VHH binders against (R)-2-hydroxyglutarate dehydrogenase (hgdH). Designs and how they scored, part 2

Target 1, 331 residues: (R)-2-hydroxyglutarate dehydrogenase (hgdH), of Acidaminococcus fermentans (d2rju7)
Amino acid sequence: MKVLCYGVRDVELPIFEACNKEFGYDIKCVPDYLNTKETAEMAAGFDAVILRGNCFANKQNLDIYKKLGVKYILTRTAGTDHIDKEYAKELGFPMAFVPRYSPNAIAELAVTQAMMLLRHTAYTTSRTAKKNFKVDAFMFSKEVRNCTVGVVGLGRIGRVAAQIFHGMGATVIGEDVFEIKGIEDYCTQVSLDEVLEKSDIITIHAPYIKENGAVVTRDFLKKMKDGAILVNCARGQLVDTEAVIEAVESGKLGGYGCDVLDGEASVFGKDLEGQKLENPLFEKLVDLYPRVLITPHLGSYTDEAVKNMVEVSYQNLKDLAETGDCPNKIK

## First folded at step 4 (VHH)

Design a20 (from x14 with T50A K106W; framework vhh_7xy4_2)
Fold by ESMFold2-Fast, scan of step 4:
Structure a20 (fold): chain B 331 residues (1-331), chain A 121 residues (1-121)
Amino acid sequence: as target 1 above (331 residues)
Amino acid sequence: QLQLVESGGGLVQPGGSLRLSCAASGFTFSSYAMAWVRQPHGKGLEYIAAISYSGSTTYYSDSVKGRFTISRDNAKNTLYLQMNSLKPEDTAMYYCARTIYVDSGWTYDYKGQGTQVTVSS
């Protein structure tokens, strides 16, 4: 079977090759995303495509795949909104996705951003990079073992974040709409109001529900402790960006770390050094460094997460080709 | 045998109130988040409100915030929706649903048969 893998970075190539040893596919990895007629036509002669989140399988590109005889559309992502699923079904494409990968990848990044903000390491290292080795009052830090850490969303990722913070000595509390059993050793499940009132650090690991809008609103921020740290490595839409900017500027938030932005496609993946950002809210977030820390949606850009995404995608293809079905089939 | 049975719907004038109930059986009700969703005749499902397993956290769509209140009685395996200041736009079949989170919205394992709410004027 010939498989075209889109959006493969040079450092990921060995993972695609190693994972393929048990499947034996004829794989071709390209750095291009699926986004133009030219990139869709790259699939000529291939039986299957494996997409990434920055690909878009719109009607136009799906029509090209149908004409070229592509049989299977896989995405190595948990999100599927980059695929026109209804139209792909109409054209008869079996599709599958990767609902789970290493939860440690995103959890570790969230912990890292929280600790950088708690210990002011971005601030401190930005100063020493300019040869200023003086210690000031802002560098004075609370140890995480004296902090209460609140985890909003106790799915696989949130539970790992809770375990890491607990392992560091923090008091960990969390909130979820479901009763989560088996976490009592490292996390106490409480109400959202209790998380907001008690936490020195809050990390968001909840899914985005369009009907509910942003979770982090002005009211959410008002209920937080003065000087608390907020981390969002989940979804940009979970946060009211303007409200967070106001909270950082006023000192209500002691720091904000994020790996995601609402409307991030306008800036992430681009070198905009020396340019003013078109979205004035993003310009303000950047200007608030080092009280605001931004990473460009790389929480899953790790050895284990990439390996899992690739292995599951290859297994999805095998299942679809051999049985016509797959546990991870997009319905 | 899992069942969700809605009741309390009916015809009401604009500005009126109704209280919907949902009797749950066949699963551990107290361990699940629950939701109310509605469907106007010939339209798609609309999420209205959700409540955490313990009842301590509630969520509302913008269309009903301040007018509707979701609550639950875990001892009786019953979900409630108190509907105040009803508008003609609230006319729909109302469903009790066992709620599962997904990235792009609400997914429901199970949905009841529904109870019709008609706000006439």
Scores: ipSAE 0.044, ipTM 0.556, lowest interface PAE 6.0, mean pLDDT 90

Design a21 (from x14 with Y59W; framework vhh_7xy4_2)
Fold by ESMFold2-Fast, scan of step 4:
Structure a21 (fold): chain B 331 residues (1-331), chain A 121 residues (1-121)
Amino acid sequence: as target 1 above (331 residues)
Amino acid sequence: QLQLVESGGGLVQPGGSLRLSCAASGFTFSSYAMAWVRQPHGKGLEYIATISYSGSTTWYSDSVKGRFTISRDNAKNTLYLQMNSLKPEDTAMYYCARTIYVDSGKTYDYKGQGTQVTVSS
C-alpha cells in the first residue's frame, strides 16, 4: 500500500520510518500541507493520505482525491475540523483519527510556560543576552512550592499537569464539571470560584464547547488573585484574548503563557519577522513580551507524541484496509 | 566543521549518464535527510531530489522523475545521484545539501561547493 504523509518535518522522518517497520507500507513523506490543488494532486498513485491539522480536506481537495483513486483519509491529529467530514462521507471515504497521544507532551509545555513566567526567565535571559547581568526588583520570584496551582479541566492532560506541579511541591487544586476520582494523592477537586480565588498559577486543560463560549472571560479574570499567572495550552477559543490583554496591561495578570491562539492559522507556521500582524490583538500579545509568552502550537511536537500519532495512524489504516472498520473511525 | 564535497560531474552527450557523489563529514550523516539541488548558469537554485535519513523514502522534482535516482551509503557517509537520459536542460552546477524541513517547504542549512554537469554535443 502506498501512503502519502503530509506536513512531515525533517526531524520527524526517522519516526515515520521506524514506525513503518511493523507495517511495511510504501511511505512518502512531504513537508507540504494539503491546502492547494497542487498539493492535493501530489496524492496521484497513492492509496491513502495521512494529514495534519494545518491540512485542509475541503470539498475541492476531496474531489481531487476521489478522481485520483485515493481510498483512505487519515489524520494524525485528535482534531478533525480540517476535514469536511460530511462531504468525505458522501464521496465514500473511510476516515480515521488519533484521539489520544502522550498527555505529558502538552502538560510539560504548560508547566514550562508557568515556570518561565513565575521565575521571569524570559525577562532575565533576554537581558543577559545583551550582557546586562544586573538584578532588579522584577526578577524577584515566589518558589512554586509556596504556590497554589489551579488546574481547570481534569482530563488526561490536566491530571498529568497536576501530578507534575504536585511533584514540584506546589499545592494543587483543580476543577472539572465531573467529579474525578483517583486524584486525591496529588490534587484536591474544588469549585471554579475556589480555583480562581486561591491560585497563584492557573493552567487550562478544558475542552472547548462552542455553546459555552470562552472559559476565560473578564469575570473569570476579575476573580483571580492580583498578579496570578494564566497558562493556556489547550484551545485558543477558551480565552477571550482582548480580556487577557487588558488584564496583563493592568497588572491584574502577572503573566500569560499560551501555545494556542483563536485564529492561529493566520500566523502560526509563518515567518512574519519585521511585519505588522493583521490581527491587532496578536500584535498586542507579541508587544507584551516577556509578560506574555507565546509558543506556536508545538505542545505535541515531542518524540513520544509524534511516535504515538504515527503508530496509531498506521494501525488505523491497517484496520480500515483489512476489515473496513477501526476503533478510531470518523463517523 | 561540517563539510560536503561533491564529485563526478563532467561533460556528457544528450542521452548519456553520470553518477554524482557527495562525501559528508563533521556531523552524524545517518541522522539527516539529504538533497541534491542544481543551479544553471545565471539562474536560481532548483530542487532535484531528497532522501530520508535511512534511505527508505525518496522525493523527486517532476523534471527528473524516472531519470534520476538518489541513494546513500550511511556506512561511508556518502550521498549519490544517478543521472540517466540526460538532457541539455540538465546542464548546471550540482550541489549536495543537508536538509531542514519546515511545514511549508524545504530548507537547506548547508550546501557543498558543487560539481559542474554539462550536457552538450
Scores: ipSAE 0.000, ipTM 0.129, lowest interface PAE 20.7, mean pLDDT 89

Design a23 (from x14 with T57R; framework vhh_7xy4_2)
Fold by ESMFold2-Fast, scan of step 4:
Structure a23 (fold): chain B 331 residues (1-331), chain A 121 residues (1-121)
Amino acid sequence: as target 1 above (331 residues)
Amino acid sequence: QLQLVESGGGLVQPGGSLRLSCAASGFTFSSYAMAWVRQPHGKGLEYIATISYSGSRTYYSDSVKGRFTISRDNAKNTLYLQMNSLKPEDTAMYYCARTIYVDSGKTYDYKGQGTQVTVSS
């Protein structure tokens, strides 16, 4: 079977090759995303395509795939909004996605951002990069073992974050809309108000639910401890960005770390050095460095997460080709 | 066997109040987030409110915020919806639902038989 994989970076090529040893597909990996007629036409002669979140399987591109004889559309992402699912079904395309990959990838990035803010390492290393080796009052830090860490959202990723912070000696409390069992060794489940009032560090791992809106509101921030650290490596829409900026500016928040932004597609993946950002809220977040730390949606850019995404996509294709179904079929 | 049984619906005039109840059995009610959803005759399901397992968090649709209050009694395995300042637009079959969160959003894994609310003069 001939498989075209879009959006593959050079460092990921060995993973695509290694995962394919069990499956034996004839794979072609390209750095291009599916977004134009030209990139859709690259699928000529292929039986299946494996997409990324920056790909757009719109009606026009799906029509090209149908004309070219593409039979299977896979995406190695948990999100599927980049595919016109209803139209793809009308054209008869079986589709599948990757609902889960290494929870450690995102959890570790959240822990890293929290520790950078707690220990002021972005501030400190920015100074030593300019040959300033003096120690100042801002560098004085509380050890994480003397901190209470609050985890909002105790799904797969939140539980791993809780385990890591607990392993570092922190007191870990957490909150979820469900009662979570089997976490008592490393996390105490409490009310949201208790998380907000007791935590020195809060990390967000909740799903974004459109009808519920943002989790981190002005009220959420008001209830937090003065000088507390907030981390969001989940979804940009979970945070009221303007409210967070105000909280950092006032000193209510001691720091904010994020790997996601609401409207991130306008800036992430682009080199905008020396330019003013069109979204004034993003400009303000950048200007608040080193109290605000931004990574450009890299939570899943790890060896294990990429391996999981590729392996599951290959297995999805095998299941669809052999049986017409798979556990991860998009319905 | 898992069951959700709604009650408390009826005919009420605009501006009136009703309290809906949902009796849950066959699962550990205190471990689940619960929701109320409604369906007007001939239309799709509309989300109304969600409550966390402990009752510490509540969420409301914009159409009912400030008028409806969701609550629960875990000792009695019962979910409630207090509806105040009722409007003709609130006329619908009201359903109690057990809520499941998934990575991409929220779903419902069980819905009861419903209780009819009619707001008319």
Scores: ipSAE 0.338, ipTM 0.720, lowest interface PAE 3.0, mean pLDDT 91

Design a24 (from x14 with S56D T57K; framework vhh_7xy4_2)
Fold by ESMFold2-Fast, scan of step 4:
Structure a24 (fold): chain B 331 residues (1-331), chain A 121 residues (1-121)
Amino acid sequence: as target 1 above (331 residues)
Amino acid sequence: QLQLVESGGGLVQPGGSLRLSCAASGFTFSSYAMAWVRQPHGKGLEYIATISYSGDKTYYSDSVKGRFTISRDNAKNTLYLQMNSLKPEDTAMYYCARTIYVDSGKTYDYKGQGTQVTVSS
């Protein structure tokens, strides 16, 4: 079977090849994303395509795939909004996605963001990079073992974040819409108000539910401790960006770390050095460095997460080709 | 085997009220967030409300905020939806649903057979 893999970075190539040993596909990995007629036409002669989040399987591109004889559309992502699923179904494409991968990848990045803000390491290392080795009052830090860490969302990722912070000696409390059993050894489940009132660090691991809106609102921020740290490595839409900017500017938040932004596609993946950002909120966030730390949506850009996404995608293809069905089939 | 059995639907005039019930069995009801969703004839599923496992948190779609109240009785394994100030636009099949979290967001891993609500004069 001939498989075209979009959006593959050089560092990921060995993972695509190693994972293929079990499956034996004739794979071609390209750095291009599916986004234009030209990139869609690259699928000529291929039986299947494996997409990533920056790919767009819109009606035009799906029509090209149908014309070219592409039979299977896979995405190595948990999100599927980049695919016109209803139109793909009309054209008869079986589709599958990767609903779960290493929870440690995103949890570790959230912990890293929190620790950088708690210990002021971005601030300190930015100074030493300019040969300023002086110590100032802003560098004075609380140890994480003297902190209460609040985890909002106790799914697979939130539980790993809770375990890591607990392993570092922090007092960990968390909140979820589900009662989570078996976590008492490392996390106490409490109300959201208790998380907000008690936490020195809050990390968000809740899914974005459109009907619920942003989790981090002005009221959320008002209830937090003065000088507390907030981390969002989940989804940009979970945070009211303007409210967070106001909270950092006022000193209500001692720091904000994020790996995601609402409307991130306008800036992430691009080299905009020396340019003013079109979204004034993003410009303000960048200007608040080092109290605001931004990483460009790379929480899953790890050895284990990429391996999981590739392996599950290859297995999805095998299941669809052999049986016409797959546990991870997009319906 | 999971079962969700909805009841309480019927014909009601605009401005009227209805109380829907959902009897749950086959799982630990008190550990799950629960939702109400609806589907008008010939249209897609529309989210209405979610309630946390303990009942401490509730969420509503903009279309029903201030008019509908979701509640639960964990001792009876029962979910409720109190619907007030009903409008013709509320006419739909109403489903009780058990929610799960996936990396892409919240989805429903089970829903019942539904109860029909018709708001007409």
Scores: ipSAE 0.137, ipTM 0.613, lowest interface PAE 4.7, mean pLDDT 91

Design a25 (from x14 with S56Q; framework vhh_7xy4_2)
Fold by ESMFold2-Fast, scan of step 4:
Structure a25 (fold): chain B 331 residues (1-331), chain A 121 residues (1-121)
Amino acid sequence: as target 1 above (331 residues)
Amino acid sequence: QLQLVESGGGLVQPGGSLRLSCAASGFTFSSYAMAWVRQPHGKGLEYIATISYSGQTTYYSDSVKGRFTISRDNAKNTLYLQMNSLKPEDTAMYYCARTIYVDSGKTYDYKGQGTQVTVSS
């Protein structure tokens, strides 16, 4: 079976090759995303395509795939909004996605952001990079074992974050709309208000639910401890960006770390060095370094997460080709 | 087997109040988040409120914030919605729902007939 994999970075090539050992596909990996007629036509002679989130399987591109004889559309992502699912179904394409991968990847990044803010390492290393080795009052830090860490959202990722912070000696409390059993050894489930009032560090791992809107609002921030740290490595839409900026500027938040932004596609993946950002809120966030730390959506850019996404995609293809069905089939 | 029985609807004047109840059976009520959703005549489902398993966390749609209060009694397996300052726009069939997470977000699992709320203009 011939498989075209879009959006593959050079560092990921060995993973695509190693994961293919048990499947034996004839794979071709390209750095291009599916977005134009030319990139859709690259699928000529291929039985299946594996997409990522920056690909656009719109009506026009799906029509090209149908004409070319592409049989299977897979995406190595948990999100599927980049695919016109209803139209793909009309054309008869079986589709599958990767609903879960290493929860440690995002959890570890959230912990890293929190620890950098708690220990002021971005501030300190920016100074030593200029050969300033003096210690000042701002560098004085509370140890994480003397902190209460609040985890908002106790799904797979939130539980791993809770386990890591607990392993470091922190007091860990968390909130979820469901009762989460089996966590009592490392996390106490409490109300949201209790998380906000008691936590020195809060990390967000909740799903974005459109009906609920942003979780981190001005009221949320007002209820937090003065000087507390907030981390968001989940979804940009979970935070009111303007409210967070105001809280950092006022000193209500001691720091804000994020791997995601609401409207991130306008800046992430681009080299905008020396340019003013069109979104003034993003410009302000950048200007607040080192009290604000931004990583450009790298939470899943790890050895284990990429391996999981590739392996599950290959297995999805095998299931669809052999049985016409798959546990991860897009319905 | 999930069973949800809504009650408490009726005709009420603008500015009036109603309290809806939902009797749940066939699952461990105390372990699930619960929701109220509504459907006006000829329109789609509209989310109203969600309450966590313990009752300590609540979420409301902007249209009902400050007017409606969701609550629960886990000992009685019962969900409530206290509706105050009712408006003609609140006229709808109201459904009690068990909240379940799916890959695209969350959805609502409901099987009751609902309870009709009519706010006379």
Scores: ipSAE 0.137, ipTM 0.617, lowest interface PAE 4.8, mean pLDDT 90

Design a26 (from x14 with Y53W; framework vhh_7xy4_2)
Fold by ESMFold2-Fast, scan of step 4:
Structure a26 (fold): chain B 331 residues (1-331), chain A 121 residues (1-121)
Amino acid sequence: as target 1 above (331 residues)
Amino acid sequence: QLQLVESGGGLVQPGGSLRLSCAASGFTFSSYAMAWVRQPHGKGLEYIATISWSGSTTYYSDSVKGRFTISRDNAKNTLYLQMNSLKPEDTAMYYCARTIYVDSGKTYDYKGQGTQVTVSS
């Protein structure tokens, strides 16, 4: 079986090759995304394609795939909005996705953001990079073992974040809309109000549910401890960005770390150095460094997460080709 | 075997009030987040409100904020929706739903026949 893999970065190539040893596919990895007629036509002679979130499997590109005899459309992502699923179904394409990968990847980034803000390492290293080795009052830090850490959202990722902070000696409390069993060794489940009132650090791992709207609102921020740290490595839409900026500016929040932004596609993946950002909220967030730390949506850009995404995609293809069905089939 | 039995619907004039109830059985009600969703005739499902397992956290759609209140009684395995200042646009079949995690995130599982709410003069 010939498989075309889109959006493969050079550092990921060994993972695509190593994972394929069990499957034996004839794979071709390209850095291009599926977005133009030319990139769709690259699938000539291939049985299957594996897409990324930056690919656009729109009606035009799906028509090209149908004409070329592509049989399977896979995406190595949990999100599927980049595929016109209804039209792909009309054309008869079996599709599958990767709903889960290493929860440690995002949890570790959230912990890293929190620790950088708690210990002021971005501030301190930005100064030493300019040869300023003086110690000031802002560098004075509470140890994480003397902190209460609140985890909002106790799914797979939130539980790992809770376990890591607990392993570091922190008091960990958490909130979820479900009663979560089996976490009592490392996390006490409490009300959201109790998380907000008691936590020195809060990390968000809740899913974004459009009907529920933003989790981090002005009211949420008002209930937090003065000087507390907030981390969002989940989804940009979970946070009212203007409210967070106001809270950092006023000192209500001692720091804000994020790997995601609402409307991030307008800036993430681009080199905008030396330019003023068109979205004034993003400009303000950048200007608040080092009290605000931004990473450009790379929480899953890890060895284990990429390995999981690739392996599950290869397994999805095998299941679809052998049985016509797959546990991760897009319906 | 999950069962959700909705009741309390009926015909009411604009500006009126209704209280919906949902009797839950076949699962550990107190461990699940619960929701109310509605479906107007010939339209898709619309989310109304969610309540956490303990009742301490609630969420509302913008269309019902300030008018509807979701609550629960875990001892009675019962979910409630107090609807005030009802509008013709609130006319729909109302379903009690159990919130579940699936591979793609959070979704709603509903099994009952629903309870019809009609707001008309």
Scores: ipSAE 0.262, ipTM 0.689, lowest interface PAE 3.4, mean pLDDT 91

Design a29 (from x14 with S61R K106L; framework vhh_7xy4_2)
Fold by ESMFold2-Fast, scan of step 4:
Structure a29 (fold): chain B 331 residues (1-331), chain A 121 residues (1-121)
Amino acid sequence: as target 1 above (331 residues)
Amino acid sequence: QLQLVESGGGLVQPGGSLRLSCAASGFTFSSYAMAWVRQPHGKGLEYIATISYSGSTTYYRDSVKGRFTISRDNAKNTLYLQMNSLKPEDTAMYYCARTIYVDSGLTYDYKGQGTQVTVSS
């Protein structure tokens, strides 16, 4: 079977090749995303495509795939909004996705953001990069073992974040709308109000539910400890960006770390150095460095997460080709 | 058997109040987040409110915020919706729902038979 893999970075090539040893596909990896007619036409002669989140399988591109005889559309992502699923179904494409990959990848990035803000390492290293080796009062830090860490959302990723912070000696409390069993060794489940009132660091790992709106609202921020740290490596829509900016500016939040932004597609993946950002809220977030730290949605850009996404995609293709179905079929 | 049985609906004038109840059985009610959803005649399902397993966290549709209050009694396996300042647009069949979270949003793996709320003069 001939498989075209879009959006493959050079560092990922060995993973695509190693994972293919047990499947034996004829794999072609390209750095291009599926986005234009030209990139869709690259699938000529291929049986299957494996997409990324920055690919757009819109009606036009799906029509090209149908004309070219592409049989399977896979995405190595948990999100599927980049595919016109209803139209793909109308054209008869079986589709599958990767609902889960290494929870450690995102959890570790959240911990990293929190520790950078707690220890002021972005501030201190930005100074030493300019040959300023002086120590000031702002550099004085509380050790994480003297902190209470609150985890909002106790799914797979939140539990790993809780385990890591607990392993570092922090007191870990967490909240979830469901009662979570089997976490008692490293996390105490409490109310959201108790998380907000007691936590020195809060990390968000809740799913974004459109009907619920943002989790981090002005009221959420008001209930937090003065000077507390907030981290969001989950979804940009979970946070009211304007409210967070106000909280950082006022000193209510001691720091904000994020790997995601609401409307991030307008800036992430682009080199905008020296340019003013069209979204004034994003401009403000950038200007608040080093009290605000932004990473450009790279939480899953790790060896284990990429390996999981590739292996599951290859397995999805095998299942679809052999049986017409798979556990991860998009319905 | 998993069951959700709604009650408390009826005819009420604009500005009036109703309290809906939902009796749950056949599962560990105290471990699940629960929701109220409604369906106006000939329209799609509308989310109203969600409550966490312990009752400590609640979420509301913007149009009902400040007028409706979701609550629960885990000892009685009962979910409630207190509806105040009712408007004609609140007219719908109201369902108690057991919630599940998915990547695309909030879904429900079980809904009851519903209780009709009619707001009319």
Scores: ipSAE 0.374, ipTM 0.734, lowest interface PAE 2.7, mean pLDDT 91

Design a3 (from x14 with K106F; framework vhh_7xy4_2)
Fold by ESMFold2-Fast, scan of step 4:
Structure a3 (fold): chain B 331 residues (1-331), chain A 121 residues (1-121)
Amino acid sequence: as target 1 above (331 residues)
Amino acid sequence: QLQLVESGGGLVQPGGSLRLSCAASGFTFSSYAMAWVRQPHGKGLEYIATISYSGSTTYYSDSVKGRFTISRDNAKNTLYLQMNSLKPEDTAMYYCARTIYVDSGFTYDYKGQGTQVTVSS
């Protein structure tokens, strides 16, 4: 079977090759994303495509795949909004996704952003890069072992974040809509209000549920401790961006770290250096550096997470090709 | 043997009230978030409300916010939906659902048989 893998970075090539030893596909990896007619036409002669989040399988691109004889559409992502799922079904494409990968990848990035904000390392290293070795009042920091860390969402990722902060000596509390058993050694499950009232650092690991809207609202922020740190490496839609900007500007939030933005496709993956951003909220977030830290949705850009995403995608293709079904089939 | 048994549905006039109940058995009810979902005749499933395992956190769809109240009694393994200011648009089969979540969202792994609510004058 011939498989075209989009959006593969040079550093990821060895992982795609190593994982393929079990499957024996004829793979071609390209750095291009699926976005234009030209990139869709690259699938000529291929049986299957493996997409990533910056790809767009819209009606036009799906029509091209249908004409070219592409049979399977896979995405190595947990999100599927970049695929016109209803139209792909109408054209008869079997589709599958990767619902789970290494929880440590995102958890470690969340911890890293929290520690950078707690210890002001972005601020301090920005100064030393300009040969300013003076110590000032802003650099004075609380040690994480004297902090209470709140984890909102105690799924696989949130539990790993809780374990890491606990291992660093922090007091860890967390909240989830489910009762989570077996965490008592490193995390105490409490109400959301108790997390907000007691935490010096809050990290968000909850799923985004469209019906529920944003989790981090003006009311959420009002209930937090003055000067607390907020981290969101889950989904941009979980946060009211305007409310967070107001909280950072007022000093209610001591810092905000994020790996995700609501509407991130407009900026992430692009070099916009020297340009004013079209979304004024994103411009404000950038201007608030170093109290606001942004990473461009790379929480899963790790050795283990990439390996998991590739392996599961290859297994999904095998299941679809052999049986016409797959546990991770997009329905 | 996992079971969810809904009751309390019936015919009611616009502006009226109903209280739905769901008796759960065969699993640790107190450890799960629970939801109410509905299905109008000939239409898809519509989300109504979710309640956390402890009852401390609740979520509502915009269509019922301020009119419906979800609650639970973990000692009795029972989920409730208090429905006030009922509208003809609320006419549907109502299901109690055991909620599970995945990294990208919520889903339901079990639903009961349902209880019919009809709002008509």
Scores: ipSAE 0.280, ipTM 0.695, lowest interface PAE 3.4, mean pLDDT 91

